VHH binders against Band 4.1-like protein 4 (epb41l4a). Designs and how they scored, part 22

Target 1, 289 residues: Band 4.1-like protein 4 (epb41l4a), of Danio rerio (Zebrafish) (Brachydanio rerio) (o57457r11to299)
Amino acid sequence: FYCEVLLLDESKLILTTQQQGIKKSTRGSVVLDYVFSHVNLAETEYFGVRYCDRSHQTFWLDPSKTLAEHKDLIATGPPYTLYFGVKFYAEDPGKLKEEITRYQFFLQVKQDVLQGRLPCAFNISAQLAALAIQSELGDYDPYKHTAGYVSEYRFVPDQKEDLEDSIEQIHKTLLGQVPAEAENNYLAIAKTLEMYGVDLHPVFGEKQAEYFLGLTPVGVVVYKNKTQVGKYFWPRITKVYFKETQFELRVLGRDCNETSFFFDAASKTACKNLWKCCVEHHTFFRMPE
Short names: E, the ipSAE of ESMFold2; O, the ipSAE of ESMFold2 at other seeds; V2, 0.75 times the mean of E and O plus 0.25 times the DockQ between their complexes.

## First folded at step 7 (VHH; framework vhh_8h63_2)

Design p05 (from m05 with D31Y; at its last look DockQ between E and O 0.79; V2 from the best seeds 0.68)
Fold by ESMFold2, look of step 7:
Structure p05 (fold): chain B 289 residues (1-289), chain A 123 residues (1-123)
Amino acid sequence: as target 1 above (289 residues)
Amino acid sequence: ELQLVESGGGLVQAGGSLTVSCAASGFTFSYYAMGWSRQAPGKERELVAGITSGGYTYYADTVKGRFTISRDNAKNTLYLQMNSLKPEDTAMYYCAAGDEGTYTIHPDEYDYWGQGTQVTVSG
């Protein structure tokens, strides 16, 4: 058995039978424990390890199952690629107890911005990137940071010179922020963005109209044509159900009437994954244990 | 043949504790969502607690913090630990099973029920 676990700092953790004794009969929790120990993480409940199948669908490694029971992972290798990351985004990352936990959240959200999963307007992009530079380089210093220094780093998709100029000007105003402070300020801004912590799942409604369901820290959001068309908070969700490819979400309205919404996933596998992720979110954010 | 058999009911004093169990047979227990409901005389059946095939739990507000649902897939057994019992908890307690996709606060969304076990809480 041979796998690479990609970490949020762009480093790799190599897990093998020879080094760790990991086999297909090994439970996912053992793999997770190696990763958590490697990054020195104690607040582990927010994090998980993901894999992609050959159809590019993403799954979380289940701690309670053996690696062999992860059929879609096993079909991809060997070698295997796993991705460490935030599974449940804290609504307020500033309340996380340990600096290392906030650092991992910072790395995750920075990746979300860079990869376009967390869209930001120009002004917000500049502020976030300046805070990331402050964390990485420290205080602006004209003897160290020569013309064009921002262009050596990537913070957002489509990073153009006008944005880079704005980043430089903001960096100059951040004098005295230590890395942990800059990272916390980054998270304080990012947590307010619409797509913060949103796990999108494509689904189909009536007449095969395309929607996305977003699993978020506060509830389920329904998107049509990139526009939010529904928002249902976790305490108001009374049923999450699937059968074959059909997914049902039942919500309690303010008038005390319940309404069910039905969607179809592209496959049975996608439907079960959507259901599992939704139940996991509901459990974590509605009734944490 | 699918069977759900509850046990462990009885008489208990207010403030006391009791554990009820449900033995399941005739199906692959690990594929099913499980739950406990109760019905007192003259009242509608209400869901007390549920647990998914993967172990995620949920509770009625009236029992949250006092009751704990659990499952042992190796023994095909569902449990309900009831603490700080009140006279209002007096009811017939029913074990329930629903298909793999079940996660709901509504007892009528479960497909199979046992015969029940009586829990009586005295003053």
Scores: ipSAE 0.649, ipTM 0.858, lowest interface PAE 1.1, mean pLDDT 91
Fold by ESMFold2 at other seeds, look of step 7:
Structure p05 (fold): chain B 289 residues (1-289), chain A 123 residues (1-123)
Amino acid sequence: as target 1 above (289 residues)
Amino acid sequence: ELQLVESGGGLVQAGGSLTVSCAASGFTFSYYAMGWSRQAPGKERELVAGITSGGYTYYADTVKGRFTISRDNAKNTLYLQMNSLKPEDTAMYYCAAGDEGTYTIHPDEYDYWGQGTQVTVSG
């Protein structure tokens, strides 16, 4: 067994049979524990390890299954590639107990912004990028940060000169913010964005109309043409069911009437994955504070 | 033939603990979602806990933090650990099974039920 786990700081953790005793009969929880120990993480419930199958579908490693039971992972290697990341986005990252947890959230959300998964407008992009550069470089220093220094870093998709100028001007206003403070301020802004913590799954509705279901910290959101057309909070969801390619979500309205919404996934595998992710979110975000 | 047999019920004093179990046979246990429902005299059956085929659990608000559902697929057995029992928990407790995709608060969404085991909590 030979596996690379890509971490959020862009480093790799190598896991092998010779070094760790990991075999196909090893449970996913053991692999996760090695990763959590490596990054010194105690608040592990928010995090997981993801893999891609040969069809580029992504799945979370199931801690209760053996590696051999992850058939779509096993088919991709050896070698295997796993991705450490945030699985359940805290609604308020500021309430996370440990700074190392908030740091990992910061790295994840920074990656989400950079890769376009978390869209933000020009002024928000400039603020976030300035906070990220304050965290990385510290206070603006005209002797260290010569003309064009922002262009050496990437913070958002399609980063243009006008944005980079704005980032520099905001960076100058952040003097005195220590890295942890800047990272917390980054998360405080990012958590308010519409797509924060949204796990999108393509589905089809009536007449094969295309939708996305977003699994979020507060519930399930339905998108059509990038516009939110429905939002169902976790406490109001009374049934999550799948059979073959059909997915059912049942919700309780304020009038005490229940309504079921039905969608089709592209395949049985995609449907079961959607169901599993939805159940996992419902379970996690229904736990007591 | 498919069979669900509950056991472990009995009389317990308020504040006490009890474990009920359900032995399953006649089907592939690991493919089914499982649950515990209860029914007190004069009341409708309610789902108190469920566990998916993959092990994800959920609980009614009235038992959350006090009850723990678990399954042992090697023994085809479902468990409910009940702690800090209250007189309101007095009921007949039923084992339930549903297909792989079942995750619901509604006991009627489960396809099969056992005959029940009585749990009585005295003051």
Scores: ipSAE 0.649, ipTM 0.858, lowest interface PAE 1.0, mean pLDDT 91
ESMFold2 (binder alone), look of step 7: mean pLDDT 80; pTM 0.819

Design p06 (from m05 with D108E; at its last look DockQ between E and O 0.91; V2 from the best seeds 0.73)
Fold by ESMFold2, look of step 8:
Structure p06 (fold): chain B 289 residues (1-289), chain A 123 residues (1-123)
Amino acid sequence: as target 1 above (289 residues)
Amino acid sequence: ELQLVESGGGLVQAGGSLTVSCAASGFTFSDYAMGWSRQAPGKERELVAGITSGGYTYYADTVKGRFTISRDNAKNTLYLQMNSLKPEDTAMYYCAAGDEGTYTIHPEEYDYWGQGTQVTVSG
């Protein structure tokens, strides 16, 4: 067995039979424990490891299954590629107990912004990027940070010169913020963005209308044409069901009546994955205080 | 033929503990969602706890922190560990099974039921 785990800092953790004793019969939880130990995480419940199948669909490694039971993963290798990341986004990352946990959230959210998964307006993009530069480079120093230094870094998908100029001007105002402070400030802004922590799944409604279901820290959001057309909080969800390609979400309304919404996924595999992710979110974010 | 047979019910003192079990046969147990419901005399049936085919659990508010649902797929057996029992926990406890996709707070959404085992909490 030969596996590369890509970490959020872009480094790799190599896991093999020879070095760690990992075999196809090894449980996913053992792999996760190696990754969590490597990055020194104690607050592990927010994190997981993803893999892609041959169809480029992504799945979370199941800690309770053996690697052999992940048939779509096994079919891709060896070598196998796994991706460490945030599975459940905390509503308030500032309340995370350990700095290393907040640092991993910062790295994840920075990646989300860069890849376009977390859209930001121009002024927010500039603020976030300046905080990221402050964390990485420290205080602005005109002898180190010569004209155009921001261009060496990428923060958003379409990074133009006017944005880079704004980033530089804001960076100059952040003098004295230590890396942890800048990272916390980054997360404090990012958590307020509409798409923060949203796991999107394409689905079809009646007449094959295209929608996305967003699994979020607060509930399930339904999108059509990038417009929110429904939002259902986890405590009001009374049923999550799938059969074949059909997905059902049942919600309790303010009038104490329940309504079911039906969607189709593109395949049985996609439907089961949507269902599993939804159940996992409901379990995590619906837990009693 | 699919069968669910509960056992382990009985009389227990308030504050005590009891484990009920459900033996399942006639289907691929690991493919099914399982649950426990209860019905007290004169009351409607309520879902007490559920566990998905993949092991995710959920509980009614009235039993959270006191009851634990678990499954042993090798033995085709569902368990409910009941701790800190109260007189209001007195009921007939029913094992339930639903297809793989079942995750719900509603007992009527499960497809199959056992005959039940009586749990009586005195005092």
Scores: ipSAE 0.689, ipTM 0.875, lowest interface PAE 0.9, mean pLDDT 91
Fold by ESMFold2 at other seeds, look of step 7:
Structure p06 (fold): chain B 289 residues (1-289), chain A 123 residues (1-123)
Amino acid sequence: as target 1 above (289 residues)
Amino acid sequence: ELQLVESGGGLVQAGGSLTVSCAASGFTFSDYAMGWSRQAPGKERELVAGITSGGYTYYADTVKGRFTISRDNAKNTLYLQMNSLKPEDTAMYYCAAGDEGTYTIHPEEYDYWGQGTQVTVSG
């Protein structure tokens, strides 16, 4: 057995039968524990390990199942590729107890911005990128940071010269922020963005109209053409159900009447995954903390 | 033939604890969502707790923090641990089973029911 776990700092952890005794009969929790120990996490409940099947659908490794029971993972290898990441985005990352936890959140959200999963307007993009540079390079120093130095780094999907100029000007204003402060300030801004912590799942409505369901820290959001058309908070959700490709969400309204919303997923596998992720979010974000 | 048989009910003092169990047979237990509902005389049946085939749990607000649902798939058995019992918890407690996609506060969304076990909390 041979797998590579891609970490958020772009390094990888190699897990094999020879080194760790990991076999197909090994529980997912054992793999997760190796990864969590490697990155020094104690607040592990926010994190998971993902894999991608042959159809490019992503799934979270189930800690309670053996690796062999992850049929869609096993079919892809060996070798196997796993991706460490944030599974449940804290609504306020500043309340995370340990700096190591906030650092991993920072790396995840930085990746989300870079890959376009977390859209940012120009001004916000410049602020976030300047904070990321402050964390990595420290204070602006004209002898170290010569003209064009921002171009050596990538922070957003389409990083143009006018944005890079703005990043440099903001970096100059951040003098004295240590890496942990800059990272926390990054998260404080990013948590306010609409798509922060949103796990998008494509679905279809009536007449095959295309929607996305976003699983978020506060509830389920329905998107049509990148526009929010519904928002249902976790405490108001009274039923999450699937059968075959049909997904049902039932919501208690302010009038104390319940309404069911029905969607179709592209496949049975996608529908079950949507259901599982939704149940997991509902369970996690209703717990006291 | 699918069967759900509850046991462990009885009389208990307020503030006490009790565990009720449900033995399941005639189906692949691990593929089903399971739940506990209750019905007091003159009241509607309400779902007390549910647990998915994968172990995700849900509780009514009236029992949250006091009751714990669990399942043992090797023994085909569902449990409800009831702590800090109140007279208001007096009811007939029913075991329920639904298909793997079931996750709901509504007892009518479950497909199969047991005959119940009486829990009576005095004082």
Scores: ipSAE 0.671, ipTM 0.873, lowest interface PAE 1.0, mean pLDDT 91
ESMFold2, look of step 7: ipSAE 0.685; ipTM 0.872
ESMFold2 (binder alone), look of step 7: mean pLDDT 82; pTM 0.822
ESMFold2 (binder alone), look of step 8: mean pLDDT 82; pTM 0.820
ESMFold2 at other seeds, look of step 8: ipSAE 0.661; ipTM 0.863

## First folded at step 8 (VHH; framework vhh_8h63_2)

Design q01 (from p02 with D108E; at its last look DockQ between E and O 0.75; V2 from the best seeds 0.67)
Fold by ESMFold2, look of step 8:
Structure q01 (fold): chain B 289 residues (1-289), chain A 123 residues (1-123)
Amino acid sequence: as target 1 above (289 residues)
Amino acid sequence: ELQLVESGGGLVQAGGSLTVSCAASGFTFSDYAMGWSRQAPGKERELVAGITSSGYTYYADTVKGRFTISRDNAKNTLYLQMNSLKPEDTAMYYCAAGDEGTYTIHPEEYDYWGQGTQVTVSG
């Protein structure tokens, strides 16, 4: 067994049978523990390890299953590629107990912005990028940061010169912020963005209308044409069910009546994955904490 | 034939602990969602705890923090550990099974039920 675990800082951890004793009979929890230990993470409940199948679907490694039981992973190798990341986004990452946890959240959210998963308006993009560059480079120094220095870095998907100029101007105002402070300020802004922590799943509704279900820290959000058309908080969800390709979400209304919403996934595999992710979110975000 | 057989019920003093078990046969246990419900005299049946085929658990508010559901897929057995028992916990406790997609607070959404085991908590 040979795999690479890609970490959020762009480094990788190599896990093999010879070095760690990892075999196809090894439980996912053992792999997760190696990764968590490597990054010195104590608040592990927010994090997981993903893999991608040959159809470009992503799945979270199940800690309770053996690696052999992850059929879609096993079909891709050897070698295998795994991705460490945030599985459950804290509503307020500033309240995470350990700085290393907030650092990993910062890396994840920075990646979300860069890859377009967390859209930001121009002004917010400039502010976030300036905070990221303050964390990476420290205080602005005209002898080190010569014209065009921002262009050495990527912060957003379509990074034009006008944005880079704004980033530089804001960076100059951040004098004295240490890396941890800049990272925390980054998260404080990012957590307020609409798509923060949203895990999107494509589904079909009545008359095969196309929707996305967003699994979020506060509940399930229904999107049609990139517009929110429904929002159901986790405490109000009383049933999450699937059979074949049909997914059912049942919610308790303010009038104490329950309503079921039905969607179809593109395949049985996609439906089961949606169900599992939804149950995992419901379980996590319903806990008293 | 699918069978669910509860055991371990009995009389216990308030504040005490009790474990009830459910032996399952006639189906692939690891593919099913499992749960515990209870019915007290004069009350509706209430789902007190559930556990998915993947091991995710949920609890009714009335038992959260006091009861723990667990499953042993190698032994085809479902457990409910009941701590800090109260007279209000007195009820017939039923084991339930639903297909792999089941995750609900409603006992009627489960497909199969056992005969029940009586738990009586005296003050």
Scores: ipSAE 0.663, ipTM 0.866, lowest interface PAE 1.0, mean pLDDT 91
Fold by ESMFold2 at other seeds, look of step 8:
Structure q01 (fold): chain B 289 residues (1-289), chain A 123 residues (1-123)
Amino acid sequence: as target 1 above (289 residues)
Amino acid sequence: ELQLVESGGGLVQAGGSLTVSCAASGFTFSDYAMGWSRQAPGKERELVAGITSSGYTYYADTVKGRFTISRDNAKNTLYLQMNSLKPEDTAMYYCAAGDEGTYTIHPEEYDYWGQGTQVTVSG
């Protein structure tokens, strides 16, 4: 068995039978424990390891299953590629107990911004990037940070010169922030963005209308044409069900009446994955009362 | 033929512990969501704990922190560990099974039930 685990700092952890005794009969939890130990995490409940199948769909490694039971992963290798990341986004990452946990959240959210998963307006982008620069480079120093130094780094998908100028000006104002402080300030801003911690799943409604279901720290959000058209908090969700490609979400209204919403996923595999992710979010964040 | 057979019920003193079990046969156990419901005399059946085919658990507020649901797919057996038992936990406890997509607080959404095992908590 041979795999690479891609970490959030872009480094790799190599896991093999020879070095760790990992085989196809090894449970996912053992692989997760090696990764968590390698990055020195104690608050592991927020994190997981993902893989992609040959059709580029992503799934979380199931800690209770053997590697052999992950058929879509096994079909891709050897070698295998796994991706470490935040599975459940804390609503307030500033309340995470350990600095190393906040650091990993910072790396994840920085990646989310860079990859466009967490859209930011120009002014927010400049603030976030300046905090990332402060964490990486420390205080602005005109002898070290010569004209154009920001261009050596990428923080957002469309990083133009006017944004880079703004980043430099804000970096100059952050004098004295140590890396941990800058990272915490980054998270404090990012947690307020609409798409923070949103796991999007494409679905279809009536007449094949396209929607996205966003699994979030507070509940399920329904998007149509990039616009929120529904928001259902975890404590109000009383049923999450799938059969074949059909997904059902049942919610309790304030009048004590329940309403079911039905969606279709593109495939049976996508539907089951949506269901599994939704149940995982519900059990982590809120359970029906 | 699909069967769910509960066992392990009995009389226990308040504050005590008891484990009830459910032996399942006639279906692929690992593909099913499982649950425990209970019904006290004169009361409606309530789901007290559920566990999905993937192992994710749910508990009613009245039993959180005291009860633990678990499953052993190799033995086709569902368990409910009940600690810190109270007289209001006295009920007939039923094993329930639903298809793999089941995750609900409503016991009527499960497809199959056993005959039950009586748990009586005195004091």
Scores: ipSAE 0.623, ipTM 0.844, lowest interface PAE 1.2, mean pLDDT 91
ESMFold2 (binder alone), look of step 8: mean pLDDT 82; pTM 0.820

Design q02 (from p06 with G54E; at its last look DockQ between E and O 0.88; V2 from the best seeds 0.77)
Fold by ESMFold2 at other seeds, look of step 9:
Structure q02 (fold): chain B 289 residues (1-289), chain A 123 residues (1-123)
Amino acid sequence: as target 1 above (289 residues)
Amino acid sequence: ELQLVESGGGLVQAGGSLTVSCAASGFTFSDYAMGWSRQAPGKERELVAGITSEGYTYYADTVKGRFTISRDNAKNTLYLQMNSLKPEDTAMYYCAAGDEGTYTIHPEEYDYWGQGTQVTVSG
C-alpha cells in the first residue's frame, strides 16, 4: 500500500506498508489516527480524509471500514491520493477549544476562499487576505515588505492589482495582531459568509430542473440558479431516505405539519453518497446540542 | 421467511441495566436499517433508537445518554443496551427493520416488526 495524504498546509504525509504497516485490510480509522497525530489534533471529530473516484466524485474515508472496502478508492491506485480536511464545519470556530484546531480551520477556509468555494465581495476579500498576510508575515515592515510584496501570495481566485493595493493598506492597520488573533479574526468574518461550510450536491427536481442541496452546519439548504429557495434546520428534519436515485428529505414545519421534498441524483452512487453525507451531518450537528 | 425475534426482557430495579437482543433471519441483515420501538400501556408506539445500514445511530430524547443501539452484521443480531433504567422505561420493546435507505424518527417507516419482549422497571 502506498498513499500520499495532502494536508491543509500543502505538505504531504506518505503512508506505506513498509513504514507504517498499512495494508488494504487496515481500517480507515488507523489511517485517520496517523494523520491526526501528524498534525497534532485532539479535536478530531470535525475532520476527515477524502478521496476521489475515477469519475472525480469525492467521498470521505469511512473510519469503520477497511481500505479494501473502499472499492472506488482502491480502483484508483496504487498510488493513492487522500485529502485531509474539515468534514464538519463548526458554526462558530471561535468556540473550538484549541488553537491548533482553529489553525486547521483557518487553513481550510483560506483554501475554500482561494478555490472559489467561498465567494467574497471585494471588500471582504481584501479584509480576509490582509488578515491571512498578517498571520503569515506578521506586522507590516517597510524594510521587509517591498512594493508588490502581496503579489507573491494568492488569497482569492481573481487577485488583481487594485485588490492587492487594498490588502496592503489593510495589512498596515493590523500592527500588533499575533498570528492566532489574525486567524481568529479571519474565521470570525468568514463564518458569516453565505457559503461557509456548505457541502454542495447537484440534484434534479421536476422536469429535470437542476438544484443543489447544500449540507451546512445548521441544516440543508436548497439552491436553484444560485439562489437559496429553501432552508431546513437539522432539528426539523424527521426523515432522510433514498432508494435507487431518488432522495427524500422530510421536514417538520412550524405548523407541526411535515412536508417531504424529493430529488433525483445523477446516479445510484451519487444518491447514496448524498444520503450518507446528509445523515452524517444530521447525526453530528443534531447530537452535540 | 423474514423473522425478527426479540429476547432478553425481564424485571429490573430502577437504576439497573438490561440488554435486549433481536435475532434476524430470512433477509440480508447488512442491507437493512434496524430499530427499537417501545409501547407502554395506554401509550402510542415510539421509536427509541435506530441504526442505519451504514451504522449511523439515532436516539429519542427520552433515552439519550442511557441507551445504546448496536448491530453485529456477522451474527445478524441487533442489540439495545439500557442503562440507568427508570419506571417510565417499562414497555414492550419491539425490533424493527426497514430498507437500506431508512433514517427516520417515525416507527411507521419501518416495514417489519418482531413480537416484542417485555421490560419492567420497578422501584
Scores: ipSAE 0.735, ipTM 0.898, lowest interface PAE 0.8, mean pLDDT 92
Fold by ESMFold2, look of step 8:
Structure q02 (fold): chain B 289 residues (1-289), chain A 123 residues (1-123)
Amino acid sequence: as target 1 above (289 residues)
Amino acid sequence: ELQLVESGGGLVQAGGSLTVSCAASGFTFSDYAMGWSRQAPGKERELVAGITSEGYTYYADTVKGRFTISRDNAKNTLYLQMNSLKPEDTAMYYCAAGDEGTYTIHPEEYDYWGQGTQVTVSG
């Protein structure tokens, strides 16, 4: 057995039978424990490891199943590629107990911004990027940070000169912020963005109209044409059901009446994955903390 | 044909513990969602706990922290461990099975039920 786990700091953790004793009969939890230990995490409940099948659909490694039972993973290798990341986004990452947990959230959210999964307006983009550069480079120093220094780094998807100028000006105002402080400030801003912690799943409604279901820290959000058209909080969800390609979400309204919403996924595999992710979110986020 | 047979009910003192079980046959157990419902005299049936085909569990508020649902797919058996029992837990307890996609608080969304096992908590 040979796999590479891609970590959020862009490093790789290599897991093999020879070095760790990992076999196809090994449970996913053992793989996760190696990864969690490697990155020094104690608050592990927010995190998981993903893989991508040959059809490019993404799945979370199930800690309770053996690696052999992940048939779509096994079909892709050897070698296998796994992706460490945040599975359940804390609604307020500032309340996470340990700095290392907040650091991993910072790395994940920074990646989300860079890859366009977390869209930001110009001013927010400049603030986030300045905080990221403060964490990476420390205080602005005119002898170290010569003209154009921001261009050596990527913080957002469409990083143009006017944005880079704004980033530099804000960086100069952050004097004295240590990396952990800058990272916490980054998260405090990012958590307020609409797409923070949103796991999008494409679905179809009536007349094959295209929607996305967003699984979020607070509930399920329905998007049409990039516009939120419904929001259903986890405590109000009374049924999550799938059969074949049909997905059903039943919600309790304020009037104590229940309404079911039906969607179709592109395939049976996509439907089951949507269902699993939704049930996992419901289980995680309906508990008091 | 799918069959569900409950066992393990009985009389127990308030504050005590009891485990009920459900033996399943006639289907691929690991592909089904399973649940426990209960019905006390004069009351409607309520779902007490559920466990999905993927092992995710859920509980009614009235039993959270006291009851634990589990399944043993090798033995085709569903369990409900009941701790800190109260007189209001007295009811007929029914095993339920639904298809693999079932995750619901509603007992009527399950397709199959057993005949039940009586749990009586004295007080």
Scores: ipSAE 0.733, ipTM 0.898, lowest interface PAE 0.8, mean pLDDT 91
ESMFold2 (binder alone), look of step 8: mean pLDDT 81; pTM 0.820
ESMFold2 at other seeds, look of step 8: ipSAE 0.694; ipTM 0.875
ESMFold2, look of step 9: ipSAE 0.725; ipTM 0.893
ESMFold2 (binder alone), look of step 9: mean pLDDT 81; pTM 0.820

